# VH-VL binders against Radical S-adenosyl methionine domain-containing protein 1, mitochondrial (RSAD1), part 13

Target 1, 237 residues: Radical S-adenosyl methionine domain-containing protein 1, mitochondrial (RSAD1), of Bos taurus (Bovine) (a5d7b1r34to270)
Amino acid sequence: APGSQRAALYVHWPYCEKRCSYCNFNKYIPRGVDEAALRRCLVIEAQTLLRLSGVRRVESVFFGGGTPSLASPHTVAAVLEAVAQAAHLPADSEVTLEANPTSASGSRLAAFGAAGVNRLSIGLQSLDDTELQLLGRTHSARDALQTLAEAQRLFPGRVSVDLMLGLPAQQVGPWLRQLQGLLRCCDDHVSLYQLSLERGTTLFTQVQQGALPAPDPELAAEMYQEGRAVLREAGFR
Below, E stands for the ipSAE of ESMFold2; O stands for the ipSAE of OpenDDE; V2 stands for 0.75 times the mean of E and O plus 0.25 times the DockQ between their complexes.

## First folded at step 10 (VH-VL; framework fv_fezakinumab)

Design n1 (from m2 with heavy chain A108Y I111Y; at its last look DockQ between E and O 0.01; V2 from the best seeds 0.00; counts 0 for: pae E 8.8 > 2, placed apart)
Fold by OpenDDE, look of step 10:
Structure n1 (fold): chain C 237 residues (1-237), chain A 122 residues (1-122), chain B 111 residues (1-111)
Amino acid sequence: as target 1 above (237 residues)
Amino acid sequence: QVQLVQSGAEVKKPGASVKVSCKASGYTFTGYWMHWVRQAPGQGLEWVGWINPKSGGTYYAQKFQGRVTMTRDTSISTAYMELSRLRSDDTAVYYCARWGYSYGFTNYFDYWGRGTLVTVSS
Amino acid sequence: QAVLTQPPSVSGAPGQRVTISCTGSSSNIGADYNVHWYQQLPGTAPKLLIYGNSNRPSGVPDRFSGSKSGTSASLAITGLQAEDEADYYCQSYDESLSGWVFGGGTQLTVL
């Protein structure tokens, strides 16, 4: 029946500050972005989608894509307001925002909270500066930990962290130490992502040209298995 | 302690082949690429190629394509470089060098053998 | 002949600061490939001195420093000592050659 459907909404932010060396997604580097226009589009898209689908209850909203933390809190607020106008958005709905350490100052994070965000997904990726460089990230391990600490202060128990594995020349031992270190300073959720080399990316070209070793799928598998064991022992999902 | 022990000096005639060995110890041999770099007397360093000890995969500088063959014996943690159709300008000290783990854009060589002098003379 | 260009020689008195340049192109240093430096003492094999443009391995004193900008890199030695007399090589990767490349080497003389 119309008006009885439940849904999880995904909001895509298409812009990144910098394209990661491994990323082949449709992301754009900002070149004079008209955020007001983009905000209007996102609002219209959300409302249109909800109305056309007949969704009456939104159980979760996820802001992802490029670097959603680059969006103004006003944009995030506008989208959430639009959602609430088109459907029921309960107060206990999970509203998650992906954030990169370089774009997630304490003040911005707080503003996102004020806008309606109640969960953060931190794109940490690594606690090794050289690995971060490999990935084309602009933040340091220190930056990441600082962001994590601030996020945890503002969103206690509602901060997830992404950690990559299976990087070129990456070793199981050092990686596990990274994971252990991360677990000592996080208390909600850790997501493990295996690197996938994609054609057309900088990292792919470097491996192809012999500048970097190809990722070892066996080592990646070992990292994943042992990492999962460590997470389980620590009480993580 | 990481050590790369190379075979002794060689004297060859033009047209001959030479095979230099590099025995690695103090680390997991298959965990690091092995590179070869040569240096003619009084000249600079010249990259020759690399081998992945784990897979046996190789890649050679264009200059040496068709003349150089890199192999390894994992059972004794030893890398080999064979250069064929030798000529006088192949006279050089040949080094094996371990590729250090780097997550930047390029590789670096963190440990070097002492070198093997190969002299090509008629 | 070397893909990366270094001055053939530099000299300095003990305690002085010397700089060794390494000039590349858009296909190597300019393509943002890292630059590494090696020290070769007379009659010995090269030794890693700087990796990743500006990082020092263990045992390398802090009077050695590296930097990179544009298509060039530089090795700086402060507080020059007699034992610093050696050949120095920069190294990077060239995408047009699809291979690792070295500078021509610089002979450092301590006066």
Scores: ipSAE 0.030, ipTM 0.654, lowest interface PAE 4.3, mean pLDDT 91
Fold by ESMFold2, look of step 10:
Structure n1 (fold): chain C 237 residues (1-237), chain A 122 residues (1-122), chain B 111 residues (1-111)
Amino acid sequence: as target 1 above (237 residues)
Amino acid sequence: QVQLVQSGAEVKKPGASVKVSCKASGYTFTGYWMHWVRQAPGQGLEWVGWINPKSGGTYYAQKFQGRVTMTRDTSISTAYMELSRLRSDDTAVYYCARWGYSYGFTNYFDYWGRGTLVTVSS
Amino acid sequence: QAVLTQPPSVSGAPGQRVTISCTGSSSNIGADYNVHWYQQLPGTAPKLLIYGNSNRPSGVPDRFSGSKSGTSASLAITGLQAEDEADYYCQSYDESLSGWVFGGGTQLTVL
């Protein structure tokens, strides 16, 4: 007999505090954002898409895009309410929010938990301050580790992080030590992402102009393979 | 039927600690956060903090940070609140309250325990 | 003293309408957080009465209603009955305190 359609729902937050030097994603830096209007639009969009799709069950919700942790917790709650009214959203569904260390204080993380979030994805990118500056991030490695510790107290076993590889002038040894240091602080999932030089980004221009060396694809492949091995040995995916 | 059964009244001296229990039944204990709220005699309600029984994660109101510890034992569906370095103004009824999973309404408490009176006097 | 301000008491005769106000600030109700209401009968635990500003849980009579506007919320009780004599608390979330906040409570007396 045919079953009900099941789905994972992705909710896109379109705004960032600051555009990162490596990102070509169409992000908007807020200037006079009317969050109440955006909240209404997101609710309508979620209801409409679920109605048109025939989805009866939503097994997970992911708040991503720009910097979702800039959204009001009320906006997150309103979207989750709309999803639960339009489809079955089990009480134990994974509800993930992407957070940036600069916008993810302990009090804000707790408020997102109160809104229905039960898992965090922390955009660390690096634990090296020079790399963070190169990437255009506004937080320090110390800030990132503080945020990770707060997140793990609030969401034990439910915090994932990401780490970039293949940055200009990056070396395998120092990068692997950075990864191993991160594993002492992480309790769920670590994602390894290779830098992509996208046209229209600051990093692409600097490499094109010779201000930075081009990433070495064989070095990046070695980083990925050795990083994957370190993660497997530590029991991560 | 949802029930929250709390431990009995306690009398304590200043400087002591108290541990209040809240046993849940009639629902999946790990599926709902548990809050603690207190009420001093003749006064209103005051939020103390919450625990996520599935993950063990906790969050405490600022005035209790460093004095309160919330734990749980999922094998017996029981939440605990321990308050240390008690003083006379901690005299109150302490309630456990279940935080509902009706999304968009996550700020409300749909079921309450009957309360545990803690009296602190010297 | 309470973050949310309620009148200390209200009264009404049986059959009448009473309202209980709950006034907050820009860090709670004014930041568009929902308001919930609880009824506490003498000697008992609080019981959920209204959630999400205006919704009634199963078993709550429709003579109880709630609303929210600006920085304030209101609980209305029509057809007042002797059994409604209780304390009533509003509740919301406060960003500046990073926590859940209650009103000081309103004692309803049915004359």
Scores: ipSAE 0.015, ipTM 0.585, lowest interface PAE 8.8, mean pLDDT 81
ESMFold2 (binder alone), look of step 10: mean pLDDT 93; pTM 0.941

Design n2 (from m2 with light chain H36Y; at its last look DockQ between E and O 0.48; V2 from the best seeds 0.00; counts 0 for: pae E 10.3 > 2)
Fold by ESMFold2, look of step 10:
Structure n2 (fold): chain C 237 residues (1-237), chain A 122 residues (1-122), chain B 111 residues (1-111)
Amino acid sequence: as target 1 above (237 residues)
Amino acid sequence: QVQLVQSGAEVKKPGASVKVSCKASGYTFTGYWMHWVRQAPGQGLEWVGWINPKSGGTYYAQKFQGRVTMTRDTSISTAYMELSRLRSDDTAVYYCARWGYSYGFTNAFDIWGRGTLVTVSS
Amino acid sequence: QAVLTQPPSVSGAPGQRVTISCTGSSSNIGADYNVYWYQQLPGTAPKLLIYGNSNRPSGVPDRFSGSKSGTSASLAITGLQAEDEADYYCQSYDESLSGWVFGGGTQLTVL
C-alpha cells in the first residue's frame, strides 16, 4: 500500500527458566532480572523500529523467544501500549504469547489476557516424560496437560500447541499415538516440527559421543508426512 | 459515540434468576473484553467476571462460580450476565464495563454502562 | 474486607491538596500490577481517572495524579474543587484471587 506499511511484530523475550538441551537460540537463565529496565528497553526498541521502518499499521503481535510467560503482564501491556502510540494497532489484532507449563499458571494466563493477549502458544514439545527429560524440560506431561486445560478455558478455540519429532530413539508408531492423544485435547492448532541438532548444545554432544543414538532422517520424514495426514484427517490446520 | 446500554431494573424473589443485558455501540464489540462489576447499596465495587466477545471465553470470580453465566450475541453486539439462585445479598447495581486497550492501548475499565439495579426481596 | 485498603474518608478545603492511599500486597500491587483509579459521583457509574499507575485519560485535569511504590499507590488531587466531592476507588489485579480487585472506596468531602 503506497504511503502506508503494514506489519506483524515479533517481540523477543530473552530469558528461559532452564537452558534446553537442544536449543542454540540466544537464551539466558535468569538470576535477578531487572524487569523494569528490560521493559523500558523493549518499549524503546519497539517505538524506534516502528519509527525508522515507516510502519503505520501493526496487524498482529507475537511474544516469543525464551519463555515469554516469565514476563510480567505489565511488560506485555507496556509494549502493546508503545506499539499503539507509534502506529495503529487495531483493537482486534491477534496478540499471541508463547508459554510453557512451568511458568503458565491459570492466574498468570488470566493476567496476560487482561494485558491484551488473546491467543496462546503452549510449548508442550512431548507428552512422554522420558522425551521431556531428554529435551531438558522442567515440566511433566501431566503438568503440560493441566496447563493446556486451563488455557483452553481462558482462551477457548485460541490455544495452539507443538509436538516435536525426530528425537533420538523416537519411532513412528509411538509418536503417532502421542499426536492422536493430543488431538483429543486440542481445540485449535498443532504445530509439528523436527528437532535440529545444533552445535554447542548438550543434546548434540550426547549424540556425538554416542550416549544417544543419532536421529534417523528417513524416520523423521515419515513421521512428518504421517503426522500431517493425521492432522488433516482430524480437521486441524 | 462509544457507549454501553444496559437493560432496565429487575425485582426478583430469592431463588430466582436474573439475566441483564449490555448492548455495545460505537466500537468493534469483539475487540474488547467485557467485564461485569456490581455494587451493593451503599457499598463498594466488586468484580464478577469477564467474557471475551470474540471467542466467547469467560472467567468468573470464585465467589460467583457455579451461579453466574456470561454470554454474548455478536450479531447484535450484546453481552449478557445471568445470576441464578438469587439471595438477598445479591441486591446490587450490576455494571458492564469495557476493558480497553485500543486508541492508545488503555488498560482499564474505560467505558461503563449506567448499571442495572437488581433487587432481591421477598 | 477489601483486598486493597483505602481510608474510608478524606477531607480538604477548596484549593488544597489531598492524597488518597491504596495499600495492597505482594500478590497485587507488589507483584508489579498496574493501579487504576475511578471517581464515582452519587448515582452514577464509576469514571476512569487514572490508568497504568499514573496516566490520565483525555479530559481528566492534570491536578489529578497517581503514583505507585512498593505495595502501595496514591492518588493526589491538587487545587481541590467542590466538584471533586465523590467516592474514589483504586483497582488492581490479584494473582492469588485470579481476578480484579478494588479498594473499599474513599469518600472525599470538600469542606
Scores: ipSAE 0.006, ipTM 0.544, lowest interface PAE 10.3, mean pLDDT 80
Fold by OpenDDE, look of step 10:
Structure n2 (fold): chain C 237 residues (1-237), chain A 122 residues (1-122), chain B 111 residues (1-111)
Amino acid sequence: as target 1 above (237 residues)
Amino acid sequence: QVQLVQSGAEVKKPGASVKVSCKASGYTFTGYWMHWVRQAPGQGLEWVGWINPKSGGTYYAQKFQGRVTMTRDTSISTAYMELSRLRSDDTAVYYCARWGYSYGFTNAFDIWGRGTLVTVSS
Amino acid sequence: QAVLTQPPSVSGAPGQRVTISCTGSSSNIGADYNVYWYQQLPGTAPKLLIYGNSNRPSGVPDRFSGSKSGTSASLAITGLQAEDEADYYCQSYDESLSGWVFGGGTQLTVL
């Protein structure tokens, strides 16, 4: 019976402050977002989906997409409340919010916690400012570490960090040092993502035009293998 | 029965620290956030901060940041609030209050302790 | 002083209707955050009276009602009874302060 179904819910926030140089997702960077309208849409969408699917229990909620941390905590709260109204949302359900350092002050993160978020996925991407610029990120390594520290304080053991590898001109040694440095201040999960050059992106064009060196797949592979080894040794997933 | 039992009254000197306990029973301690609210004699309610008993995460009102520490012992379903560098205007009844809902800003303080009087006087 | 403004006192005769206002701002009630109400009898801890603007917990009589509009909220008590004599506090979340805030409290006297 449909009424006995369990599900994981994904909530998509379509907006970013800035499009990353490598991102080919259909994201919007609007001025003057009518967040109230979007909130209504997200609420309706979540409830409609749950009701139509007959889902009775939501085991997890994931706020992702563009930069969900740009959403007001009230918006996040409204969606979670809507979910809880439409289905059983257990207190121990995992509620994850993707956050970028530039939009994740301590107080804002705390507010997301108050909204019902109980896990953060930090889009750190790199601890090298040059790499961050290459990726089109607006935060610095310092910002990232600060955000991570606040996140760890507010959500102990419930913070994941994304680190990219295989960037143009990136080398294994320096990257491993980044990872090792990151592990000293992380206590939960680190996700390694290999850069994929996607057509239509700024980074793709730059590489194609010779403005940046093409990523070395062999180095990327080495980074991934060595990185995974380092993570395992450190007890990370 | 769901209840919060707080520690007894405290008398402290200025500059000292006080640690108030709040033992929860009748419900899953880690399933609900715990807040602390204080009330000076003859005054209104003032929110101090919250702790997530499950994760140990905390957030404090700006006024108390750097001076308050909230902790918990899940093994005995007890939350603690420690306030340091006490001053006379910290004299108040301190309440622990359960955050009655898990999600959203619909979280009300549905269960309160009876309060702990902390008196700060020279 | 308090982020949310309440009248310091209200009074009514038994059987009457009284209202207690709670005036906020664009950073709390006006930002569409929910309002909560608590009753505090003399010498006791506060008790939840209204949550989510207008919802009553179990055990709270229906003569208590809450409403919210704009930057303000209101608690209405109909059929006022002697046992209603207490202090009443409104509560909301303030996004500028990133924290929960209370009204200054209203002392209700039953004449």
Scores: ipSAE 0.380, ipTM 0.777, lowest interface PAE 1.6, mean pLDDT 92
ESMFold2 (binder alone), look of step 10: mean pLDDT 91; pTM 0.931

Design n3 (from m2 with heavy chain T106K; at its last look DockQ between E and O 0.36; V2 from the best seeds 0.00; counts 0 for: pae E 9.9 > 2)
Fold by OpenDDE, look of step 10:
Structure n3 (fold): chain C 237 residues (1-237), chain A 122 residues (1-122), chain B 111 residues (1-111)
Amino acid sequence: as target 1 above (237 residues)
Amino acid sequence: QVQLVQSGAEVKKPGASVKVSCKASGYTFTGYWMHWVRQAPGQGLEWVGWINPKSGGTYYAQKFQGRVTMTRDTSISTAYMELSRLRSDDTAVYYCARWGYSYGFKNAFDIWGRGTLVTVSS
Amino acid sequence: QAVLTQPPSVSGAPGQRVTISCTGSSSNIGADYNVHWYQQLPGTAPKLLIYGNSNRPSGVPDRFSGSKSGTSASLAITGLQAEDEADYYCQSYDESLSGWVFGGGTQLTVL
């Protein structure tokens, strides 16, 4: 019977402050988002989906998409409350919020915790300011580390960090040093993502036009292999 | 029965530190955030901060940042609040309070300790 | 002093209806954060009276009710009884302060 089903729920926040140079997702960067309207939509969507599917237990909720950390804590709370009204949301359910350093002050992160978030996925991407600029990120390495510190204080053992590899002109040695530096201040999960050049993106165009060197797949592979080894040695996943 | 048992009254000198304990019983200690609220004599309630007993995560009111430390011992279902660099205006009854009854901001402080009087005087 | 504003005192005769207001701002009640109410009897710890604007915990009589509108909330007590004499506090979350805030408290006297 549909009523006995369990599910993981994904909540999509469609807005970003700025489009990353490598991102080909259909994200919006609107001026003056009517968040109240969006909140209503997200609530309705979540409840409708749960009711139609007959899901009775939600084992996890993931807030992703653009930059979910741009949402007000109230919006996140409203969605979670709606989920809890439509289905059983156990206290030990994993509730993850994707966050960018630029929109993740300590106080804001704390508020998301209050809203019901119990895990953070931080889009750090790099600890090199030049690389961050290349990726179109607006935060600095310093900002990222500060955010990470706050996140870990608020959500000990429940912070995931994303690190990219295979960037144009990126080298294995410096990248490994970034990773090692990151591991000294991380205590949970690190995700390694290889850059994929996507048509229609700024970064793709820059590489195509010769403004930036093409990523070296062999170096990227080496980064990934060495990175995984470093993570294993450090006890990370 | 769900209850919070707090440590006894404290008398401290200015500049000293005080650590108040709050032992939970009758419920799963790690299942609920623990908040601390204080009340100066004859005054209203003032929120101090919270701790997540499960993770150990903490957040403090801006007023107390740098002076307050909240910890917990899950093995004995006990939360602690330590306030340092005490001054006379820290004299208050300090309460631990469980955060429960719903989700998110709909949660309220549903269980309170009896309070711990902390007196700061020269 | 208090972020939420309450009248310092209210009074009523037994059996009457009394209302305690709680006025916030656009950063708390006006931002649609939930309002909670607590009763504090003399010499005791606060007790949760209303949560989530208008919900009563188990054991709280239905003569206590809460409401919220705009930037304000209200606690209504019908059929006032002598044992209702206490201090009452409203509470909410303030996004500008990123923390929970209380009203200044209202002393209810039963005449």
Scores: ipSAE 0.520, ipTM 0.827, lowest interface PAE 1.1, mean pLDDT 93
Fold by ESMFold2, look of step 10:
Structure n3 (fold): chain C 237 residues (1-237), chain A 122 residues (1-122), chain B 111 residues (1-111)
Amino acid sequence: as target 1 above (237 residues)
Amino acid sequence: QVQLVQSGAEVKKPGASVKVSCKASGYTFTGYWMHWVRQAPGQGLEWVGWINPKSGGTYYAQKFQGRVTMTRDTSISTAYMELSRLRSDDTAVYYCARWGYSYGFKNAFDIWGRGTLVTVSS
Amino acid sequence: QAVLTQPPSVSGAPGQRVTISCTGSSSNIGADYNVHWYQQLPGTAPKLLIYGNSNRPSGVPDRFSGSKSGTSASLAITGLQAEDEADYYCQSYDESLSGWVFGGGTQLTVL
């Protein structure tokens, strides 16, 4: 009734398989991770923050951070139960899991569904194998497309993807063809975002030392404008 | 109003195939997964697999791999389960059951069909 | 062979309390997957009785309750009535099998 505070909850998973060359986001490359201890911490943090915030209704939950699809489905289930105990979690809540193609097999995706996930965000970044290597991703473009197809089979109309622009040596024409090819595979949402060079990353150092060309911000702006036009004509937001 | 209506009982010989239907009404057929569960006479419930009616995607329990095929026809809101190379221990009531993406039901089977008896004998 | 273990039968007199156990493992109930319960009256399809460990769907009397602890779950029925005579099944998801699993079923007899 009146006075109900609605919120979206973001759950941070701190581990990746490999440190990406462009990312300065807080993450750990696992070496003997005690997932049970992390699961307990996530449960306690979620419950504590919800209670202290005064939030009464959680309308969406997003599992993001490093590579949340590396978490066991048990961890996802435990966090969702904790949220439901601390606040009202409606039946129509969107529960999104960010997934990496290397850890998102069909059987794992089904298990995440059983744990309460009802939407996927697939971190593609690129459909070009050279760009994926530059970004430090551990999957091929073919792996990414196979995972996208499997995700859409399990969660039709509930899969979003992202595509990065402004990488060193990227060109508008080839990148737009990537986007157009991706739109033929997508059924929900495509996010475009620009690479930001962060001090302390491998990619920043390579550009600073001249091993890679600097990203061109005017080219990135052109890519964004042209990409938005392609999305608009295809009926995406 | 929400219901699942299954096809009638069938008698088959060993080695034959059977195709059971499950017609949905009162809800958006493509908005929910459909599971199949069987129950041999005097026995418990056994999960067979699921189909996502929107995509046609399927997943089968290992015991049924290679013998079961699940399909659907969205124009008539109907799911199908076909079991081939029937054996006497496939004699059972076969149920369809709805499963939703909704967190609030926590992935329970909230609506069941009445079941279809399949008898395998010579 | 049921993945979740239930007693094959329980009985009680009208008005009494009975409890039906459901024992799983670290790959299902012990992995914090929820337990659901179904009631199957003679000659009928199963009906959802308890979902998400302890929640009752609309129309299920409050004398039915569920709980979960560790690798086990329990269904309790208080104020036992003749109409409660049925088979009861627990259900969960098992990540090692990548599938939905049921208990072997418990036949409740009302004396």
Scores: ipSAE 0.006, ipTM 0.600, lowest interface PAE 9.9, mean pLDDT 81
ESMFold2 (binder alone), look of step 10: mean pLDDT 92; pTM 0.943

